# VHH binders against Type II restriction enzyme BgcI specificity subunit S.BcgI (bcgIB), part 11

Target 1, 341 residues: Type II restriction enzyme BgcI specificity subunit S.BcgI (bcgIB), of Heyndrickxia coagulans (Weizmannia coagulans) (q07606)
Amino acid sequence: MNNLIKYSTFLISDLFDVVIGKTIDGNKAQRNENGTPYITRKATRNGFEFMIDGEKEKLYSGKLPVITIGNETSKPFVQEFHFFTGTKVNICIPKLDLNRNHLLYITTMIENATKMFSYSYTINSTRLKSLKILLPIKGEEPDWDYMNTYISKILSNMEKNFDVQQNDGVSDLRSLKDLSWSQFKMDEIFSINSGVRLTKADMKPGNIPFIGATDSNNGITEFTSSTNASFDGNVLGVNYNGSVVENFYHPYKAVFSDDVKRLKLKNYPNNKHVLLFMKVVILQQKVKYAYGYKFNATRMKEQIILLPTKADGTPDYEFMEQYMMRMENKVVGRTTEKEAD

## First folded at step 1 (VHH)

Design f46 (framework vhh_8fcz_2)
Fold by ESMFold2-Fast, scan of step 1:
Structure f46 (fold): chain B 341 residues (1-341), chain A 123 residues (1-123)
Amino acid sequence: as target 1 above (341 residues)
Amino acid sequence: QVQLVESGGGLVQPGGSLRLSCAASGFTFSDYWMNWVRQPPGKGLEWVSGISSGGDSTTYADSVEGRFTIIRDNDKKMVYLQMTSLKTEDTAVYYCAALEDWSYMFTGEYDYEGQGTQVTVSS
């Protein structure tokens, strides 16, 4: 009502200890799917390149979460797992105990402040330490409660119409080992609709998420009041270009980039649990490309996926739903009954 | 006056190389996905390769992956298909095709199509 939010500038060095990761050159990186994340200066996939084995002395094993930012790209990412770094990766370690929401707010402010360095200038640890970001204040300090609430409200608003019901209907206790798997083309399983191009110049500020072909922040790259024919919700957004095969479930309404496909189930009620199961299945293609394989882009409609099947050869959608409900119940601290045998 | 004009087709020996070119006019080239599609003798249309409006993403059919490269030049309004290690099965009429909504790429329906250029791989 008459309470205006006040802002002030803060140096990154006031908020973070900035260090350069102990470098493992890509030529010396030993790829291992069961290894540790290898974070590089790339502007996509949360900075993630692949999993590696590396020298313990080169591992970032300190405080989490942290922000990583590459010298050449200036794109900041929140890291929630310990990692190895490639060449010229800065690690911003918070001086205070900040959560993921705090760091997501900070990454937005860093990105806004570093626009000038993302192309013609290189950001290094000295420049990063001297970077000023604009933050809301309470008294003379950053308003961390405001930042946390801001991100939480955005996420909450995006989850409008999301089913938060208790998963009390769990009755199928089969494990993944108990299943027969068969091949299906994606166009047999999903209706597939494209996003529609919306340029930065045509994008007006607002509260509607804009979904780009990224592997961070649930694909959300901007917030806009501008809409087009891609305005949709309760979909699995699958990146075909950019961060290929990365995908996110969007329970809220959003506007989708032309590099993102919107998927809905054809032959089963479109629901979050089956779509979240499909997310994992589609991501198995990423593992194929990321580990020992040259990138091989297949047409999305013709893309083969492996699904659990019933004896009649159709996908076992009921199993997929029940399995994901059980996984969700475990995450929220609920217990499911195990089979007697 | 929308036009897509293909060139560079011809007769090549197996294992050879060939570069196809497509010159676009009459539309905002930088707003369209550009595609190469082919029709082998007695077969239907087969999508070969696509490149995003900005040129930052490329996709290929499994049959040509590692052998063909799609490139675009938005300033010149050109798209190219560099073909290497050509096989007799690559014999087809090759069409340049423009598509605003990428989701229809695999339907065989495009907003604009050229007249095609014949590629024959034979000894």
Scores: ipSAE 0.000, ipTM 0.101, lowest interface PAE 20.3, mean pLDDT 75

Design m14 (framework vhh_8emy_2)
Fold by ESMFold2-Fast, scan of step 1:
Structure m14 (fold): chain B 341 residues (1-341), chain A 125 residues (1-125)
Amino acid sequence: as target 1 above (341 residues)
Amino acid sequence: QVQLQESGGGLVQPGSSLRLSCAASGFTFDDYAMHWVRQAPGKGPEWVSSISWSGGSTNYATSVKGRFSISRDNPSKTLYLQMNSLRPEDSAVYYCATDTSLYDMLMEYADFDYRGQGTQVTVSS
């Protein structure tokens, strides 16, 4: 009956068995493109370094999915495949049968609880076991159904009861399941322009965001008064190095790293809602470009994406705009939404 | 029905203290976790602190741990943030949030509008 969810704290050790991976030294790793993933303490690329051959005794071949987190500022990641580990990688093995969506929710709560801003602060297995996270509850236990539903809705971008009353421009109520979809190359849809290298030595302090190839803080890594040929706004910034395929809409003007591509629509006015729809579509390619496959300019231009289409075979940009407006209305209305709706 | 109203911000010098308040109405306050989130100009929202429904459990961002204290008074339906040893990097608009709005902010940083007006904290000499 209430619009809010009740929470309690849980120790990681109550929910997971925490073990340290059986280490293979990176200098001794036998690289093989057809081998097994090698997961390190790095904070990018899902912890993935490269594919290796390794001794079976050192392979994590247990329960999947699991969470990996490095002893330093490494982000918690969900692993869905068996893997080898580098130095100081913790593996959190669920005590219950949890799916990918449950673990994605947990990674968000671990990240919130750690907020590791300094490389000098290390989470070892003892500290990780004693870490408390906030989870939604049903009775005295974590509300796993709520967590699964919450992440599922975000990932699918699919809501059954869109609130159309908060945006007066909404008139298209079609669902994603009822649409015709067609393949398009990204270079048919977008003008794709490179960012331009700006060194730290040439970067003067100021108020202009500098966009790097990161998956945090909307891509913003610095603020500067220095500009170059990448100075641009009302674009989708797509990472082709670093946090590959991660992308952010930038309504403001910013300077873009040479590791970020700036995308604008060719055949439709650049607007927030269409670009946010495209953000989700592009993120569906993350699986393909995980595990060291670089999303460079040539691959980005040739990448096939699926878009809703009109009867004439052109992208249905009007639907994309209307759909994202409905999603936005749903999000801003969440605190008035009844539980179990 | 749910209303959250932040107050207590202001302009202070580095090293000063401020206490922020959030007055809640329209829901059963003591059944739900509460959060503080801040947003500085040109940046996305940053989670600051959380408190369980009973007040028995708290969490803090690494950047504020040891300096900030979250608390709640369930009878008066009020959430607090005690901020000590303030630094220029603490300058931001501070929002109180329910768990639902926190997760919306975490998943959609630049595209989420806060329900309350927030309270401005400026730390400068």
Scores: ipSAE 0.000, ipTM 0.142, lowest interface PAE 19.5, mean pLDDT 74

Design m19 (framework vhh_8emy_2)
Fold by ESMFold2-Fast, scan of step 1:
Structure m19 (fold): chain B 341 residues (1-341), chain A 126 residues (1-126)
Amino acid sequence: as target 1 above (341 residues)
Amino acid sequence: QVQLQESGGGLVQPGSSLRLSCAASGFTFSSYGMHWVRQAPGKGPEWVSSISSGGGSTNYATSVKGRFSISRDNPSKTLYLQMNSLRPEDSAVYYCAATEYTYEFDWGTDYEYDYRGQGTQVTVSS
């Protein structure tokens, strides 16, 4: 393949010093809204429980940023502020001078390495130190520049089109750089349904688009009157074979190849603006799925994506929708792309 | 919890055939490349064969090429090794192993395995 990034495995202990936080028991924590963050084993809200007062000796006041991981949840989070820890929280302190973007990439790779383990499988400091993660390489070293650029691209692809101009009816003016971003599995966000095989020999001519695993013509390869169980619309069609990870929003009814997955939002009204936001987020995964490594149904369901989040740790769908609506308003009347979705 | 369980080993005469099986559980089998590794007494581990996550690509050590055949059945979460024309030098404990992100074995033959089974003994002797 022409676009192949080389990867190698690295032990967490090669990249980080792994220590256990000096524990403050949650039932004995002194809550104070003007205090210091209290990080626990929880799998939500960046591990953040509440603000507390505590003894200086028990405060993590070392190098920042760091990654925290609870033993029971195995969920990694980037911490940018000094914090107190609850029971059984591991702190991964980078050996090199790494920034937030480096650590966000690392958390995604840790999630990918642990995604298949059940709740009964715990990651203690010994297991964490011996955990292997897959990273892009430059020579024999992790390609930190690539990781930084990759995460920056997730943010900047939306930021490049950000319009600070206040138009009539604009209600959400938040900056992309000011938002909290968190990890989500795609099957947590989307219902994912397969297309169904339909050969060219079995296709009768007609007016229904047939969507194949291509990166051209919005995925449309034929027009047919033949339908099957894949007949669907108002979906994001994502290629898992052929032009893998390429994806297109289909507002019309179409028949989908067995090489294309049909995605709809689970926890928000399915609408084009949120799906177009998701298109950009999913496309950032393209470089990961090349040369023999397929974006199949199992990998697609378990793929980690970064999304803007509310304070409660849920995706900020309202922001995604408002942001894309503002972008559409700025580009009103543009028809420069023949294959607009 | 991740588990790999090998079976099918035994004592056979030179020239015989055996089929080894490996039952996988506790991880998404279809997302992992699978491998067979053997270790004879007094020797280090030797990579024998690999198969990609989708089954489309296979690779073999030169010592077994043309005699052994690796295959997998993703629905049943089972890995196989068909061993033909067995030789005394094939005597070893055979382990199945799993590796995330093999990329058609871009790692070459120097694999670092994510998971290994307990092994099954193969003895080729008269």
Scores: ipSAE 0.000, ipTM 0.088, lowest interface PAE 23.9, mean pLDDT 75

Design m2 (framework vhh_8emy_2)
Fold by ESMFold2-Fast, scan of step 1:
Structure m2 (fold): chain B 341 residues (1-341), chain A 125 residues (1-125)
Amino acid sequence: as target 1 above (341 residues)
Amino acid sequence: QVQLQESGGGLVQPGSSLRLSCAASGFTFSSYGMHWVRQAPGKGPEWVSSISSGGGSTNYATSVKGRFSISRDNPSKTLYLQMNSLRPEDSAVYYCARESYYDILTGYEDAFDYRGQGTQVTVSS
């Protein structure tokens, strides 16, 4: 019953054709809201910078989906639309008929493999072609069905949570400037539980995400069948060591590193949209740590965050939920006739 | 189109005060948290202070806490940093920075997405 997933290593060059995008310099890019995506070596927002007009000769118009990876950042992203590229962006074009879910799984494995390039943070096309990634196997080949099913389950769980929250029920159109904001300590807002140490040597291969103190791939660093007292789900995982204040919402069950705190709302139903609002608020503290602020584990509980506040002095959770539902609708191309600019 | 323009830097003696300003344009200033960051000669960037979009919450680096005060005037689209009891160690280029927004479906933005050109502060005897 407990069939542990077997893994083997595969070269990127065996699975993908790796090419360098034809460069358009960002300073010379012609912005057009009705244009084509411009993908840079940016480590955030799927590599997406803005929409541009460009010469068709510089457009990646080949097979989709593909993976893009910037040389400087080594961050892999799945692209489902044709795009222009900025400087030093690698495009990994699948040799097999792979869908979005396959590539999302592979991006996690690429990131696991590239974390060894710590100081340089660089991967060129030659190094990328020679990179080995760890994939689940069926016989001697990658287990594509397993990868597809695994990612599909994660996305389905996100969609089920989305269905419970009625995004078409947006009625609060207040802007952030229309709100009163007040200070709250994180331990007033959240129940905070520690992860539990689990070393790589003690991890058995499996299909349960292991959440480490990283800023990439939703915090997922490994997949394991090993569990401990940190096994949990429907939480905001917040790093208090490593990539401090980086945080991710986990609708699925996972095992959490002792460098990650699991947060749930104390005084409001634990809700995807409210937790995603809290994600943004907590990330505002990242500048403090990046630029010389000293952090210790107890400071997360004592950390002050700024939240929208009702007239009675309590957090405006209903606004937070509505605001994030509205932002989500905007990103997925769903517009409400009542929504302001 | 987003522009941040710092001013108010200069050469001052230890123990003196200086007020920096940042004029913002090309976006809805009142909707964004704002930061001051500095870079001293031969050193990496250091975060100095932050202020919420409405001005109700402020944070400070330990090195400047009690000496510096961040404020904003949303109608005039201006960010301020009042620097008191200046020390030689405060000598740096000071940058105004806009806080980034997270995009739920496309991933994570940096803690701030735009910086101004900077204003030089030199504290010497």
Scores: ipSAE 0.000, ipTM 0.140, lowest interface PAE 15.7, mean pLDDT 75

Design m24 (framework vhh_8emy_2)
Fold by ESMFold2-Fast, scan of step 1:
Structure m24 (fold): chain B 341 residues (1-341), chain A 124 residues (1-124)
Amino acid sequence: as target 1 above (341 residues)
Amino acid sequence: QVQLQESGGGLVQPGSSLRLSCAASGFTFSSYGMHWVRQAPGKGPEWVSSISSGGGSTNYATSVKGRFSISRDNPSKTLYLQMNSLRPEDSAVYYCAADTGEIYFSDEWTYDYRGQGTQVTVSS
């Protein structure tokens, strides 16, 4: 009934020219908020450290967008603006005219290759050039149209929900400080279901996202045609191993690792905005689950969270939804009637 | 049918040289990167070297860099590995590998082994 998407492996060196950025040492970087992005080997914030002034000879001003990867951290990021680089930052310059969506797909495949299969992996230019990534194919070439469409669909779920009348219906203008907060156990709020183990050996190539216990790329570590009892969508995926307590909203259907718990609202329509509010609340527990304190199903069910509460003692889901709609409107540059914040 | 045939292995003394060859058929050799991977008894596969489809880029494992040289001849569909200053720890079955067909992701050091391999033994 469905056409199976075929996959093949490709060397990074066949798709990209890999160069080391012309280094500006952090101790010599001149911070300027109106300057140019300074990209370092850090594993967070898109590699972005701050804005700087720098010599034109050290500016990366070539083809855009590109992928940057720090030597020691191995985290790939798409750069859409010209930038300066700190020490040991690789720049992967596409040999073809690839757009942001193509490169976002490829960053997921690079992370898949470097993070899940080699615990002690250190990347450098030589390692990066020889790295194999799995891509969908059309004939013998990467299926760029498929990659673009796939990422576009993920992104368009945000755009489509942004276009619905509900995002224009912001009327609750209360701030977080104006609310009563009460304690709730997570099992009072969520149905909590486990992911199901699917080993790499049992995983066949395909187009269904596989969600692992990672803090990057919305949890997506693989694409597969293999399914099991974890096949699900419209959930908040919460890591209980790996990057413990990190969590992502998945509007699409995916297969979930047994290191990821799938959460849905029990007593309110299971919607994006409320789940994104819950994402922030759950992340506040991250410090508690450091140092080997396991966030297993029993502890997750018993975990106390603080939520805004209505006068009847129930969570104020309507406020959570409206608040997140207001935050979304801020991020995409829309203006709504909101209180001075 | 994709087929890889390795040759050139043998028993040599430390410090000797060997040249391995791999004859490829059943796929468009000039369109894909090629690799040499070795496996010693009781150990998993270890990546040794890679070469891009056009031969313009080569990469080597740290353990062999400066001693081994990978090359290819696209018209004859042949991959080569020149092995100099051989050491006892280089003893393994050497496989020619290609990134061909539809394959599920595996460890970064494992490949689609379509060849029979060629045994290299360095003893002293």
Scores: ipSAE 0.000, ipTM 0.104, lowest interface PAE 21.2, mean pLDDT 74

Design m29 (framework vhh_8emy_2)
Fold by ESMFold2-Fast, scan of step 1:
Structure m29 (fold): chain B 341 residues (1-341), chain A 124 residues (1-124)
Amino acid sequence: as target 1 above (341 residues)
Amino acid sequence: QVQLQESGGGLVQPGSSLRLSCAASGFTFSSYGMHWVRQAPGKGPEWVSSISSGGGSTNYATSVKGRFSISRDNPSKTLYLQMNSLRPEDSAVYYCAASELGFYLTEAEEYDYRGQGTQVTVSS
């Protein structure tokens, strides 16, 4: 019932130095799994595209954290690591020593200031400097303590709400834009086991799916009664040969080709929704492996993927599960709903 | 160098049909979920339809289900929206959008790349 918080408008240029990142074109970017983040104007994954090598002069190596905003998407993201930029990325460098929570609050206010603009609206550095955002005040200055506490309470409440509703459907309503993303090696996330060779001559007809390195029919190429050491279920099957990086969740028991790796989560129960989230994350590596690079056991183990993370730096598996459940519910709801007119 | 360019909009009468096209370049089209989003004057963007990277799965907003059909041609890097039985309330700028997280992502603000839009006006 306490509504005594005062607000005032501030120009982005009053709070930030706005600069344009020194551009590296995507087609000229030298990909390196052990390199530096490449931030583009994209509206998802915190603006992150892949890891690259680049000239030191083009690296943003200044004050952290900062906000990045793509001209074409107008999506603000908090960056906590040094990075290279693609075309038309603005970097908002705080004039004061602001932490991640302050910048998260500000990204929300920037989105509120831009959300009703034309879907094609561009936010170049001139327009961004002139953008007004609404902030809580203490005296005549922004109330940084209030902003920090507000975001901290939201993050804490999300964790508590998840814990008490663990067995009660969808309760986490955060969008991908509300998340922090961090780097993980696949072998930190998954146990990785090879399939086992089974030739067509050794296959007897039956009802067990045989999973080959193909991108069609969920990887199913045959049905067999023959089994070997690869006989398994509730796994993500990832192709490392053939249609490389393509992957499918297999809830049923199947026999897996030696061209397919079987992945299971190490630190979370194997769950359809989490593995479907992981499917999409892994599939983003497809372009990298399209040029004849083998996604072998060593490369797969050392492959860096970006995942949503909790405040303690661990993967937010509960978010991944809830997010995919929400997406499936939207699809099912639209297929069952009928309009009379 | 990423570009999404819509075409096929225009002024039509209620009950008419239109086919929108979106030409994509500068990214691996076959690896992205594709979407149609519309925005009427004074309103926020409204998600209309989505299609999976391989074209095997589609999704539609309740307001257009049964009237609109989304499709894609990966060899030509083109997305389509077939709009039938058009109503005055379908009048909007229609935008093509791409998402690396695939067709399950239905929030218009979360899409990676956006086109410049094509105007559709349904009136007599």
Scores: ipSAE 0.040, ipTM 0.610, lowest interface PAE 6.7, mean pLDDT 78

Design m33 (framework vhh_8emy_2)
Fold by ESMFold2-Fast, scan of step 1:
Structure m33 (fold): chain B 341 residues (1-341), chain A 124 residues (1-124)
Amino acid sequence: as target 1 above (341 residues)
Amino acid sequence: QVQLQESGGGLVQPGSSLRLSCAASGFTFDDYAMHWVRQAPGKGPEWVSSISWSGGSTNYATSVKGRFSISRDNPSKTLYLQMNSLRPEDSAVYYCARETYEITYSDSGTFDYRGQGTQVTVSS
């Protein structure tokens, strides 16, 4: 069965008006618990710093909801209330009437595009306006109904998964510093399968993403109706040539270049949250493979990575999953009580 | 209406084998990854195994790896769990579960529907 969701890339500037918030410097912010939210370039707590009193001329009082993104952190957050801004906060105002779930979907796509876990990528209004994100389409336009339904399901499931863990009497709120870490070879953790060469001359136009060894647009370089043995989904695509060790989670089905390895977990459900944890771990190897030191198939299989480890010597996949769910909860403005610090 | 119906459980001796089946209806079966989850008396649910929409990828909990084998027959809309070398600690109600997301987000490790379960008891 070939019932595929079609995808296309969109510029942020096609979907949003991007403006810089009217700045109130932290030194001039008057704290008031009954005041208005003060949103900064902070990478945590939805960008929220504290409640303040401020001049109405400095207040963002326009259309809601919106997305805010700090220039230096590149972390997108959905704002549902009017707010004041600190220095260098971008406000993305939807051109259409979009709800919270639409914007939450957009924030996850922005995070993928901006390499949220790497502080080496900074966003300014010019870069943000030219940023391309991958969205499901209906005709030639974004499929907003699909995005709304997807986010509704994911939020419901995050609550279900939390309840299951609580029923086990195990709430894993530990910080990364509280863990034991051990060395594992990547081939112990992942099944590693090559993409398959498909030349541009052999590609017929279509709507299936083609994933190349690039560090932009979630790895997407073309759209095709041509398929081969690399046709796959729910994988971590890792570049071993070109932009080496750059990697992207592909929940959709795509065709993968022979310069991209497709990774799936061997000993745990191949789920989004664990793969996103692994994305960060693999990116820590990027400096080693700079300057033309190749990350070929043999080196990838034998590459040592450090992972949180259980007492039985196996990776603590449950921690990885819960940790990344907690990070995702911060994006949606939800946190658990007694969060580990 | 989405329906999942497990069968094949029973009382067996340690070292025995059982094959569990799950009959699916009310949705396009081959668009979803599928899971087996178990729950022993007085304990929370434990994930056992998963299989991708195509059957091309399978995953297992460490406790069952090498002993259990998950498979699916998409034309008949049936999920299977072949359980070999059964141990007393495998005693539980086994549930068939549907992945939350269709093919585009398959194997997320989350599920939105479960069956009624089938009891497996391994007595020593």
Scores: ipSAE 0.000, ipTM 0.203, lowest interface PAE 18.9, mean pLDDT 75

Design m38 (framework vhh_8emy_2)
Fold by ESMFold2-Fast, scan of step 1:
Structure m38 (fold): chain B 341 residues (1-341), chain A 123 residues (1-123)
Amino acid sequence: as target 1 above (341 residues)
Amino acid sequence: QVQLQESGGGLVQPGSSLRLSCAASGFTFSSYGMHWVRQAPGKGPEWVSSISSGGGSTNYATSVKGRFSISRDNPSKTLYLQMNSLRPEDSAVYYCAKEDDYWDEYGYEMDVRGQGTQVTVSS
């Protein structure tokens, strides 16, 4: 059945309390990789600058999730963790209990409305409060259920194209303690290909995920029908900018930002279980790369990782695959038992 | 095409000061944040400092905080790094970089960085 969706305009101030974060100037920010996120007015990297230590009175510790928007860049980002702010960062605190999916929909509408400020104006709190965005309605109120269902269906359709089933034929029962480990450079293990720039102005609405350099939502920042040379699937997407070293396995087809490197195995069939093993290995490098120290192509190529090895000194890909199959079977088994009651 | 040209390095004694400059062309300089990155022999690149497009916010690596000052002159399209109280461990090639180091494909990332300027701090 054909559903007709009605839309109306809403002021940001009708939907959000807009406040300016309690500022920690960059010159006073004390970097600590085990600290709290420091969000600035940057147009890139989810607004994230680095982890810092700061005084609790300057911490945004209120309702989550929220949207942050820098004055100079006008870029909205969803924040799911408490954070410190740099200068001129607006925080949009929802008046209703909205989830991540609601706010993702809203960020797209804010971006569409703020395109004109990129060249002409700084978006201060007064201008942000007066900003009008277009939303689907039910009666006279925003249709939050529609927005949530829209994003949820896109995510579910992507998951439906990825069949996760219990793996049969597991025969290697060795533990991690039973293995020999050796050093390998990442460029010995992976073909490494860049994503390709696709501007939001060139993105048409659709259901193909666009993967940015974020640590949220499996890297998904937008949904588009626009494609380019980065259109790919069955890859490990590794952030070399933004949320550096964070990485996600993408079994579905997606379009990848130029902030994301796409990794595939060189000397073994590109296998989801081996890539999920590699995800954990690569994440062990996160402590080395704080935001601002880029994991660029040269550093990624030269990065040493430790892998299980065969007697001939080559990576034990068969073990990696079997080990992850066993871990998946354990998770699937527990989930099925819990859901069945 | 993006061009970045660093200058102002040299050989100095510990406790001395140097000002590095970076002349930018091929893009709208006033629209982009900028970084200083250094690389010492046998070590990987280390991020040193960053500055916003309007110059209103600056950030520094812990190792240089309180000693180095980043600034920019948008009309002249020039980025600066004022380095005070220099130490032997500050010896490196210094590069300026646009905020979007990732404006290229695999193998081209270094084209976003300039040729570099050598700073040597010796006793």
Scores: ipSAE 0.000, ipTM 0.107, lowest interface PAE 21.8, mean pLDDT 74

